# VHH binders against UPF0764 protein C16orf89 homolog: the designs that were tried, part 22

Target 1, 326 residues: UPF0764 protein C16orf89 homolog, of Danio rerio (Zebrafish) (Brachydanio rerio) (a7mcs3)
Amino acid sequence: DVIDNILMSLSKGITYFDMQGSNINLDGVVGYIILQAQLREATRTWPHSDFLSLSQRAAAISMLKRLSKSLSTAASTLQETDPKYFKEFEPILDSSFWSLPGEWSSTDPSLVYTSVRAMECYDEHMSDKCMTFLLGTWKDNGTPCIVTKTCRDTMTQFGCPHYSLSHQLLYFMIGTMKGCSKMLKGDLRLSRVNITVGHYKRIFCSNMMKSNQDIFKNSLTGQMQDIFIENILLCGLVGFSDFYKLDWLQSILTWQDQEAGCFGKEEDISHIFEEFLDAPHKRVKRREKTLTDGCSSHMTGVAVSALGGFLNFYLSEQDITKRPII
Short names: E, the ipSAE of ESMFold2; O, the ipSAE of OpenDDE; V2, 0.75 times the mean of E and O plus 0.25 times the DockQ between their complexes.

## First folded at step 14 (VHH; framework vhh_sonelokimab_d1)

Design Z3 (from Y1 with S109E; at its last look DockQ between E and O 0.74; V2 from the best seeds 0.63)
Fold by ESMFold2, look of step 14:
Structure Z3 (fold): chain B 326 residues (1-326), chain A 123 residues (1-123)
Amino acid sequence: as target 1 above (326 residues)
Amino acid sequence: DVQLVESGGGLVQPGGSLRLSCAASGFTFSRYAVGWFRQAPGKEREFIGAISGSGDSTFYAISEKGRFTISRDNSKNTLYLQMNSLRPEDTAVYYCAASTGWPFYDESEYDYWGQGTLVTVSS
């Protein structure tokens, strides 16, 4: 039963968070916040058809209660360890911030870039700053929904790879969830072609799909696992259900450390060597924290929230009243 | 081998409407974004709009100002352009084209082109 496998993996991930949550950075905690939103939705809409479904829902309710308690503790610790970053991103540390999809759609291969840059288009400092302008947290009592020319040009440029691509999507997701749609629509027309917020999301996710297909065919190692899962998390949250593939799920499940419940031990080793070598052509730097057990905060966070997305998708497939309209 | 054939062009009065068709053959139509371009006398070819392979996304040049509608029927391998409220400035040769890559508002990204159909808007 695929739902049982997802629930077992999530239970291990929540147990890990209960034990290590005070050591997980903001990026990892956001993953658990998104999972909280996903579990709340899943338990609210769980189809009730037999004893197995009731048992699965009860397990999800129990996990939601455990997670909610652990998140309260983790938020306090996070404020102590990185108070500036916490203040800037505090709004996304609320599960009610994260909208879940009401409808499913598909990516479109014809929207894939003809060429992709070899290097990331910008670093995480740039993308974080642009997001704080949307959130209104760039200063105390800052005005939200500010879209500067630099941020518009950066977040609408095409051809970006990997994390700069996924953060372009995240920028539009945060802007939409914050209620900035009017500011995103009007000032984002770089190309003199009418490209809507929905178009940007589909273009970015169509390219994130192509990237994941290439990663899946060629290599499922280290850092590629992290971006592979992040693409599933983000595009799934937008509503692109073609990311919820069974063989992709099975791969994610095998990457979990069965004893600890975390993700990214191999990826953390790769990050440690890259940081040690300090390569001259650095990619977009991630705010990564290697935990005492060798786990990746970021990969663990994106993995539990991606799995929450798989849960909601497969539950919706059991409920034929919520299938996409054809 | 690969063909794109426009039809439906002709003479129309200002304020009138015209529906152009583009019949595709020799390739898997549904895997291509398809678009419309036009070239007025003495002008460079300009993008009008395009529709993604699935048909779920349509894109329009800002200059068309909502008078044109692009659609496709993948079961008939046909692309359409509905033009309303036509003006003399719309007089041009209209081309359909197909691309597998973004950004398909850039004409250099198009793999296949039709020979064009003339639209003349005159009283």
Scores: ipSAE 0.624, ipTM 0.875, lowest interface PAE 1.5, mean pLDDT 86
Fold by OpenDDE, look of step 14:
Structure Z3 (fold): chain B 326 residues (1-326), chain A 123 residues (1-123)
Amino acid sequence: as target 1 above (326 residues)
Amino acid sequence: DVQLVESGGGLVQPGGSLRLSCAASGFTFSRYAVGWFRQAPGKEREFIGAISGSGDSTFYAISEKGRFTISRDNSKNTLYLQMNSLRPEDTAVYYCAASTGWPFYDESEYDYWGQGTLVTVSS
């Protein structure tokens, strides 16, 4: 069943992480941290107690144990190799930081932008800075939940494509998880429209849905695969269940290197971000370290965490007979 | 032909309530976000609020928070505006409009407009 397929893939991904975890960048590690949270939830709330289900749960528990060990090592390595960046994002490297959805909802096609910008709205440095303001890690003992005018304007800008869009969502997700309840306080823009954090999430995910639909219909190149999966990860994590499409899952599973267990191996992912960004909004390559084996750290982390989302989504179905067969 | 027809306007006392309706025809109502605007004499048209096609998302002008409620019934192709605690400054022609674009507070994103209904708040 679908659960077995997901678990098989995750097992491979975790095996890869066991071997290459020390070489995976922070973004990739975050993906595995999210997976850790997802596996914890899955194992805690495993809905069925039949023989097959118990076997699956046991497998998940084993995976979780392995992953936890590897994450400790990876985190230590990151702390040593990139202490500044590690410190800035240390709060999100804890699985307890990541809240999983308690309820499912669907995106709204009516919230899709009439037009989308051709270029990314901002670079990764800007988004990182804004996120650190929320996290309080912008300086030592910094005040959390700070929203500068620049961050507000940038992270609420409509029409942003690709990673700028996904990072807008991530920004609000981080704010929510950090408990920044007044993120939008003081927004005196001329629009004078009360758009809540929830609304922004829905708007962003609705547009991400459209993006994914378009990607899926046209071409799924390596770069497009990455953003495609990232959208599923983030919006799924927010609780939009319509991202957990079976055909999307099937596609994602085919993108995994079956030997190494990683994602993005055949693509020079080092240029993924450059393709979407023209100056001046070139995203500083988060140390997307194409691993020596050609795998993408980012795509691998995003993929396994997205798959963790799929796992929890399908486990939430109370009727096991309704689970898809792949 | 596409039509949006507002109704329910009239004279109301300060502090009173009024419910406006907008009947839509000639297009697939559920595929459009629909919203309310108003224009007072000598003033620019202003956004009141809008509701997504599915009805799952509502947006309001900050100034109208808590007083006005927008809802829709897709089975009846009807948009509603419940106005409470009305004030003299609420006197305006109220327009309903339909949009397939975003953002909903941008008038230019609306494809269809009603003729408007006059609401007068006076003692």
Scores: ipSAE 0.563, ipTM 0.833, lowest interface PAE 1.0, mean pLDDT 91
ESMFold2 (binder alone), look of step 14: mean pLDDT 81; pTM 0.833

## First folded at step 15 (VHH; framework vhh_sonelokimab_d1)

Design B21 (from Z2 with A98K; at its last look DockQ between E and O 0.74; V2 from the best seeds 0.84)
Fold by OpenDDE, look of step 15:
Structure B21 (fold): chain B 326 residues (1-326), chain A 123 residues (1-123)
Amino acid sequence: as target 1 above (326 residues)
Amino acid sequence: DVQLVESGGGLVQPGGSLRLSCAASGFTFSRYAVGWFRQAPGKEREFIGAISGSGDSTFYAISEKGRFTISRDNSKNTLYLQMNSLRPEDTAVYYCAKATGWPFYDESSYDYWGQGTLVTVSS
């Protein structure tokens, strides 16, 4: 049962977090926060009441309890070790901040870019800054939902690849979740006047879909795995169900260290894109941290949260007979 | 071979309405966005709007928003342009085109074009 496999993987990931949570960076913790939200939803709306399903639900409840405890500790540690950055992103370190999709849709291949840039459009510092403007954490007691021209122009730029693309989506997701209803106000570009936030999300996820398809066909190593999973996490969270492909899930599950329960072990994922991107602009990881055991904080967090998305997606399938057996 | 054939053009009075159709063939219609352009005499071709392959996303030039509506029927491989409250300045040859991808407002994103249909708005 696909649910069992996901739960097994999540259990390992949470066990890892129990042990290493205090060493996980903010990006990783955000992933586990999203997982917490996903598990809460899953347990609340578990669709079946047969013996197996009840057992699965019970397991998920137990995981949620463990995760909640570990997250409290991890958050406290982050606050102590990096108080400035913690303060900037504190609002997203609450599972209630993250809204889960109520409806599913599919990406549209017709929205794929005619051309894609060879290099990242901006670094993570830029996107972080723009996100703090949305969150209102750009200063103490800052006004939220601020969109500067620079942020607007950067975060609406078409043709961006990889992490710059995923962070564009994340930017709009954060805006939406924060309740920023006028994110595109003030955009005077004639070509953009009728493009809505929803349009941007669709465009970005459609291109992320294309990216994932290409990655899946070619090489799934190191950083490519990381961005691949991140795309699934974010677009799945937005509500694009076609990211939850069974074969993708199977691949992701194989990337987990079966002993430690983490992802990205023994690979420096921050340098893998050198093979694919011959350009000066590369993603600057947000407090990127490889743990002492060789695991990637970011990839681990992204992976478990993506798996949480898979869980909710397959639970949403009302016909249990259609649930994949893997 | 990819083919796009516009129809529905003609003479209409100011304030009138007209519905254009574009019949597509030679490609998987639902996988591609299609758009409408127009070219008035002595002017450059201009973007009117486009619709994504699924039909879930429509994009309009700001000047036409609310007055023109683009839709598609993928079961019929047909693109439509509903034009209301027509004005003399809407007089042009109207073209449908197949997009290769985003962005739809850029002519360079289109690889096939119809022959066009003439719309004349006059008293």
Scores: ipSAE 0.892, ipTM 0.958, lowest interface PAE 0.4, mean pLDDT 92
Fold by ESMFold2, look of step 15:
Structure B21 (fold): chain B 326 residues (1-326), chain A 123 residues (1-123)
Amino acid sequence: as target 1 above (326 residues)
Amino acid sequence: DVQLVESGGGLVQPGGSLRLSCAASGFTFSRYAVGWFRQAPGKEREFIGAISGSGDSTFYAISEKGRFTISRDNSKNTLYLQMNSLRPEDTAVYYCAKATGWPFYDESSYDYWGQGTLVTVSS
């Protein structure tokens, strides 16, 4: 049963958060905030009443209670350890900020870019700054929904790869969820072509779909796993249900560390690099492989929230017998 | 292999309406966006609008606000352009074209073009 597998994985992810929440940065905590929103919706609207479904719902309710308690502690820790970043992004640390999709749509392959840049279009500093202008946290008591020319040019340029692309989508998502859609549409009127917020989201997610298809076809490595999951999380949250593919779900479930419950542990590739280097004395930077040190805060966060999206998607199937079997 | 054939052009009075068709063959129509362009005498070809492969997304040049509607019927491999409130400055040869990807407003995104159909708006 696909629902059981998702719930088992989420339970392990929540247990990891219970034990290691103090070590998870803001980006990872946001993933658990989104999961909280997804579990609230799932438990509120659980559509079936047979014995298995009631047992599954009870497990989800229990997980939601555990998660909510752990999130309160994690927020306090973030406030202590990174007060400036916490203040800048505090609005997205509330599950009520995150809108869940009301209906499902599909991406469109014809919207894939004719060319994609080799390098990221901008860095995390630019992305964060533009988001604080939307949130109104760019200064104490700042005005929200500010779209500067630099931010508009950056967030609407086409051909960006990987994290530049996903953060362009996230920018429009945060703007929409904050209630800035009128200001975003107003700036879009200056284009030679009418391109709406909805158009941008579909263009970005159609390209995120193409990127995921290419990643899945070629090889799913640790670094590519993170962006692969992020694309599922973000575009699924917008409502593009063609990201909820069974074989993609199965891959995500495989990547979870079964004992720790986290994601993003690197495979040890140091012996491969040693084969490419001079054998007598190789000095390859080695990542320490400990259960705690080896986990990725970001990948764990995007994984649990992507899985929450899969949960809600499969629960929307009214006929239990049509759900996939893993 | 790929063919795009426009039809429906002709003479129309100012304020009138006209519907252009573009019959497509030689490719999987539903997988590609298709667009409309026009070229008036002595002017450069200009983008009118485009529609995504699924038909779910339509894009229009800002200059044609609300007067033109693009649609497609993937079961008939046909693209349409409905033009309303026509003016003499709409007189041009109208082309349909097959896009290879986004952005649809760049001519470099298109690999195949029809031969065009003439629309004349005069009193």
Scores: ipSAE 0.844, ipTM 0.945, lowest interface PAE 0.4, mean pLDDT 87
ESMFold2 (binder alone), look of step 15: mean pLDDT 88; pTM 0.890

Design B22 (from Z2 with S109A; at its last look DockQ between E and O 0.76; V2 from the best seeds 0.80)
Fold by OpenDDE, look of step 15:
Structure B22 (fold): chain B 326 residues (1-326), chain A 123 residues (1-123)
Amino acid sequence: as target 1 above (326 residues)
Amino acid sequence: DVQLVESGGGLVQPGGSLRLSCAASGFTFSRYAVGWFRQAPGKEREFIGAISGSGDSTFYAISEKGRFTISRDNSKNTLYLQMNSLRPEDTAVYYCAAATGWPFYDESAYDYWGQGTLVTVSS
């Protein structure tokens, strides 16, 4: 049963977090926060009450308890070790911040870019800054839902690849979840006047879909695995169900270290862009350090949260009698 | 062979309405975004609007938003342009086109074009 496999993987991931949570960076912790939200939803709305399903639900409840405890510890550690960054992104370190999709849709291949840039459009500092403007954390007691021209122009730029693309989506996701209703107000570009936030999300995810398809066909190195999973996490969270492909799930599950429960082991995540981007504009992750055990904090967080998405998708969309065995 | 054929053009009074159709053939219609352009005499061709392959996303030039409506029927391989409150300045040859990708407001994204249909708005 696909649910069992997902739960097994998540259990390992949470066990890892129990042990190493205090060493996980903010990005990784965000992943586990999203997983917490996903598990809460899954357990609340578990669709079946047969013996197996009840057992699965019980397992998920147990995982949620463990995760909640570990998240408290991890958050406290982040607050101590990186108080500035913690303060900037504290609002998203609450599972209640993250809304899960109520409806599913599919990406649209017709929205794929005619051309894609070879280099990242901006670095992570830029996107982080723009996100803090949305969150209102750009200063103490800052006004939220601020969209500067620079942020607007940057986060709406077409043709961005990889993490610059995923962070464009994340930017709009955060805006939506924060309740920013006028994110595109003030955009005077004639070509963009009637492009809504929803349109941008669809455009970005459609291109992320294309990216994932290409990655899946060509090469799935550890570095490529990270962005691949991130795309699934974010677009799945937005509600694009076509990211939850069985063969993708199967691949992701194989990427987990079966002993430690983490992802990206022995991969240098700090060089994630060097494999496919030789450009001046690279994503700069804060405290993107390989953990002492060789695992990737970011990839681990992204992976478990993506798997949480898979869990909810299969619970909602799959006939229990037709669930694949993987 | 890819073919796009516009129809429905003609003479209409100011304030009137007109519905254009574009029949597509020779490609998987639902996989491509399709859009409308127009070219008035002595002017450059201008983007009116486009609709994504699935039909879930429509995009309009700001000047036409609310007055023009684009829709498609993938079962009929047909694109439509409903034009209301027509004005003399709407007089142009109207073209349908199929896009190979985003952004749809860029004419260069369109590889296939119809022959156009003339719309004349005059009293």
Scores: ipSAE 0.849, ipTM 0.936, lowest interface PAE 0.5, mean pLDDT 92
Fold by ESMFold2, look of step 15:
Structure B22 (fold): chain B 326 residues (1-326), chain A 123 residues (1-123)
Amino acid sequence: as target 1 above (326 residues)
Amino acid sequence: DVQLVESGGGLVQPGGSLRLSCAASGFTFSRYAVGWFRQAPGKEREFIGAISGSGDSTFYAISEKGRFTISRDNSKNTLYLQMNSLRPEDTAVYYCAAATGWPFYDESAYDYWGQGTLVTVSS
């Protein structure tokens, strides 16, 4: 049963959070915040009332209760260990910030870019700064929904790869959820074409779909797993259900460490293997936190929230009240 | 062989309406975004609007916003342009075209072009 497999994986991920939540950075905690929103919605709208469905719902309610308790502790720890970052992003550490899709749509291959840059268009510092302007946290008592020319140009440019692309989508998602949609427009003087927020989201997710299809066919290791899952998380939250593919789900489930319940765990042998090949030291990732057990905070966060999206999608597919009578 | 064939052009009075059609053949129509361009005498060809392969997204040049409507019927391999409130400055040859990618407002994204249909708006 696909719902049972998702619930078992989420239970392990929540157990990991119970034990390691004070060590998980803000990016990872946001993933669990999104999962909290997803479990709250799933338990509210769970279809069917037979014994199996009631048992699954009860498990989800129990997980939601455990998760909510652990999140309060993790938030307190973040406030003391990284107070500036916590203050800047505190609004997204509330599950009520994250809206879930009301209806499903599909990406469109005809919206894939004719050309894509080889390198990231901007770094995390730029994207974080632009998001604080949306959130109103760029200074104490800052005005929200500020879209500077630099941020508009950066976040609406086409052809960005990988994390530049996913963070362009995230920028529009945060702006929408904060109520800034009126301020989110492309530069009409440059294109002379009206491109709406909805258009941007579909263009970005159509390219994120193309990227995931290429990743799935060619290689699915390391950082590629992380961006692959992030694309599913973000575009699924927007409502692009074609990201919720069974074989993609099955791959994500195999990447979970069965003992720890986390994702992104590096084998100690990879360190030894790099020494044998005279490879350089492991690259220090921007805003990444590798825990003492080798787990990735970011990958664990995007994985549990992506799985929460799979849960809600497959539950909605079981809800026959939403299907035409035939 | 790929073909795009426009039809429905002709003479119309100012304030009138026309519906142009573009019949596509020789390729999988639903996999391509399709758009409309026009070229007035002595002017550069200009983008009017486009519709994505699925039909879920439509894009319009600001200058023609509200007067023109683009649609497609993938079961008939046909693109449409409904033009309302026509003015003499709309007199042009209208072209349909198929794009292989984004952005749809750049001519360089379009690999296949029709031969055009003339629309004349005059009293």
Scores: ipSAE 0.789, ipTM 0.926, lowest interface PAE 0.6, mean pLDDT 87
ESMFold2 (binder alone), look of step 15: mean pLDDT 84; pTM 0.852

Design B23 (from Z2 with I62Y; at its last look DockQ between E and O 0.79; V2 from the best seeds 0.82)
Fold by ESMFold2, look of step 15:
Structure B23 (fold): chain B 326 residues (1-326), chain A 123 residues (1-123)
Amino acid sequence: as target 1 above (326 residues)
Amino acid sequence: DVQLVESGGGLVQPGGSLRLSCAASGFTFSRYAVGWFRQAPGKEREFIGAISGSGDSTFYAYSEKGRFTISRDNSKNTLYLQMNSLRPEDTAVYYCAAATGWPFYDESSYDYWGQGTLVTVSS
């Protein structure tokens, strides 16, 4: 049962958060915030009342309660350990900020770029700054929904790869969820073509779909797994249900550490190991000194929230004619 | 083997309407975005609008929004341009074209072009 597999994986991910929530950075915590929103919606709208569905819903309710408790403690820790970043992004640390899709749509292969850059188009500092202008957190009592020329040019340029592309979509998602759609419109001065917010989201997600198809076709590596999952998370939240592919779900499930419940591995271990190739005894002693391998906060966060999206999609795919009116 | 053939051009009075068709053959029509361009004598070819392969997204040059409507029928392999409130400035040869990718307003995105159909708006 696809629902049971998703719920089992989410339970393990929440158990990881119970144990490590104080060590998860803001980016990882946002993933669990989105999962909280997704579990609230799933439990509110669960489609069936047979015994199996009731037991699945009960498990989801239990997970939501555990998650909500752990999130309150994690938020307190973030406020203490990184108060500036916390203040800048506090609005997205509330599950009510995150809108879930009301209907499903599909990406369009004809919207794929004719060419894609090899290098990321901008850094995380630029991306974060542009988002604080939308959120109104760029200064104390800042005006929200500010779209500067630099941010507009950066976030509307076409041909960006990987994280530049996904963060362009995230910029428009945050802007929409904050209520900035009016300020995001009006791209007249740039292209003389009316390109709406909905157009940008579909263009970006159509290219994120192409990127994921290429990644899946080639053997997946650790960094590529992270962006692969992030694309599913973000485009699924926009409502592009063609990202919710069964074989993609099955791959994500195999990447979870079955004991810890987290995702990702420390990538530098193999590089460090190669650095000391001239001393086999030293390699053994060096391996013993690496007693703990850290899981990836970011990959774990995007994985649990992507899985929450899969949950809501497959629940919505069940026969709606069986749902009661009330 | 790929062909795009425009039809429906002709003479029309100012304020009138005209509907152009573009029949496609030799490729899987639904997999390509298709668009309309026009070129008046002595001027550069200009983008009018385009529609994505699925038909779900339409894009218009801002100056033509509201007067022109682009649609497609993938079951008939046909692209349409409905033009209303025509003005003498709309006199041009109208071309349909098929795009290999985004952006649809850039001529370099289009590998396949029709021969064009003349629209004359004359008082």
Scores: ipSAE 0.749, ipTM 0.914, lowest interface PAE 0.8, mean pLDDT 86
Fold by OpenDDE, look of step 15:
Structure B23 (fold): chain B 326 residues (1-326), chain A 123 residues (1-123)
Amino acid sequence: as target 1 above (326 residues)
Amino acid sequence: DVQLVESGGGLVQPGGSLRLSCAASGFTFSRYAVGWFRQAPGKEREFIGAISGSGDSTFYAYSEKGRFTISRDNSKNTLYLQMNSLRPEDTAVYYCAAATGWPFYDESSYDYWGQGTLVTVSS
């Protein structure tokens, strides 16, 4: 049963977090925060009441309880170890910040870029800064929903690949969740048409879909796995259900270290894009932290949160009598 | 062979309305975004708007938003342009085109073009 497999994986991931949560970086913790939101939703709206379903729900409730405890500890640790960064992104370290999709849609292949840049468009510092302007954490008691020209230009740039693309989406997601209603106000670029925030999300996810399809056809290793999962997490969270493919799920589940429960253990995911694309790449990455056991904080957080998305999708959209066996 | 054929053009009074159609053939219509352009005498061709393959996303030039509406019927392989409150400056040959991808406001994104239909707005 696909639900059982997801729950099993999540249980392992949460167990890992119980043990290593204090060592997980902010990016990883954000992933688990999103998972918390997803598990809350799943348990609240669990659609079936047969014996198996009730058992599964009970398991999810237990996981949620464990996760909530571990998240409290992890957040406290982050506040102590990296207070500046913690303060900047504290608002997103609350599961209530993250809205889950109420409706599902599919990506539109017609929105795929005619051309994609070979290199990342910007670095992590740029995207982080822009996000803090939205969050109002760019300074103490800062005004939220600020969009500078630089941020607007950068985050609306078309043709960006990989993490720069995913962070563009994340930027708009954060804006939406924060309630920033005028993110695109003041854009006077004559060459552009009236593009809404919704349009950007659709465009970005369509291209992320294309990216994932291409990645999936090729070798899925290291960094490619990470960005692949991140795309699923973010676009799935936005509400694009076509990211929740069964074969993708199956692959993701195989990437989990079955003993530790983490992801990214065997490879340095920071340097693999060059091999895949046969071109030099500047990675747009969050603060990476490889744990002492070799696991990737970022990939682990991204993976468990993506799996949480899979869980909610299959609970809401799948006939219990037709659940895939994987 | 890919073919796009515009129709519905003609003479209209200022303030009037006109609906253009574009019939597509020779490709999977629903997989392609399609758009409208126009070219007035002595001017460059300009983007009016486009609609994604699924029809869920429409994009308009700033100057045309509100007066023009783009829609599509994938079951009929047809693109439409509803034009309201027409002005003499709207006089142009109107072209439909199929895009290979984003961005839709760039002519270079379009590989297939219709022959155009003339719209004349005059008293």
Scores: ipSAE 0.907, ipTM 0.967, lowest interface PAE 0.4, mean pLDDT 92
ESMFold2 (binder alone), look of step 15: mean pLDDT 84; pTM 0.856

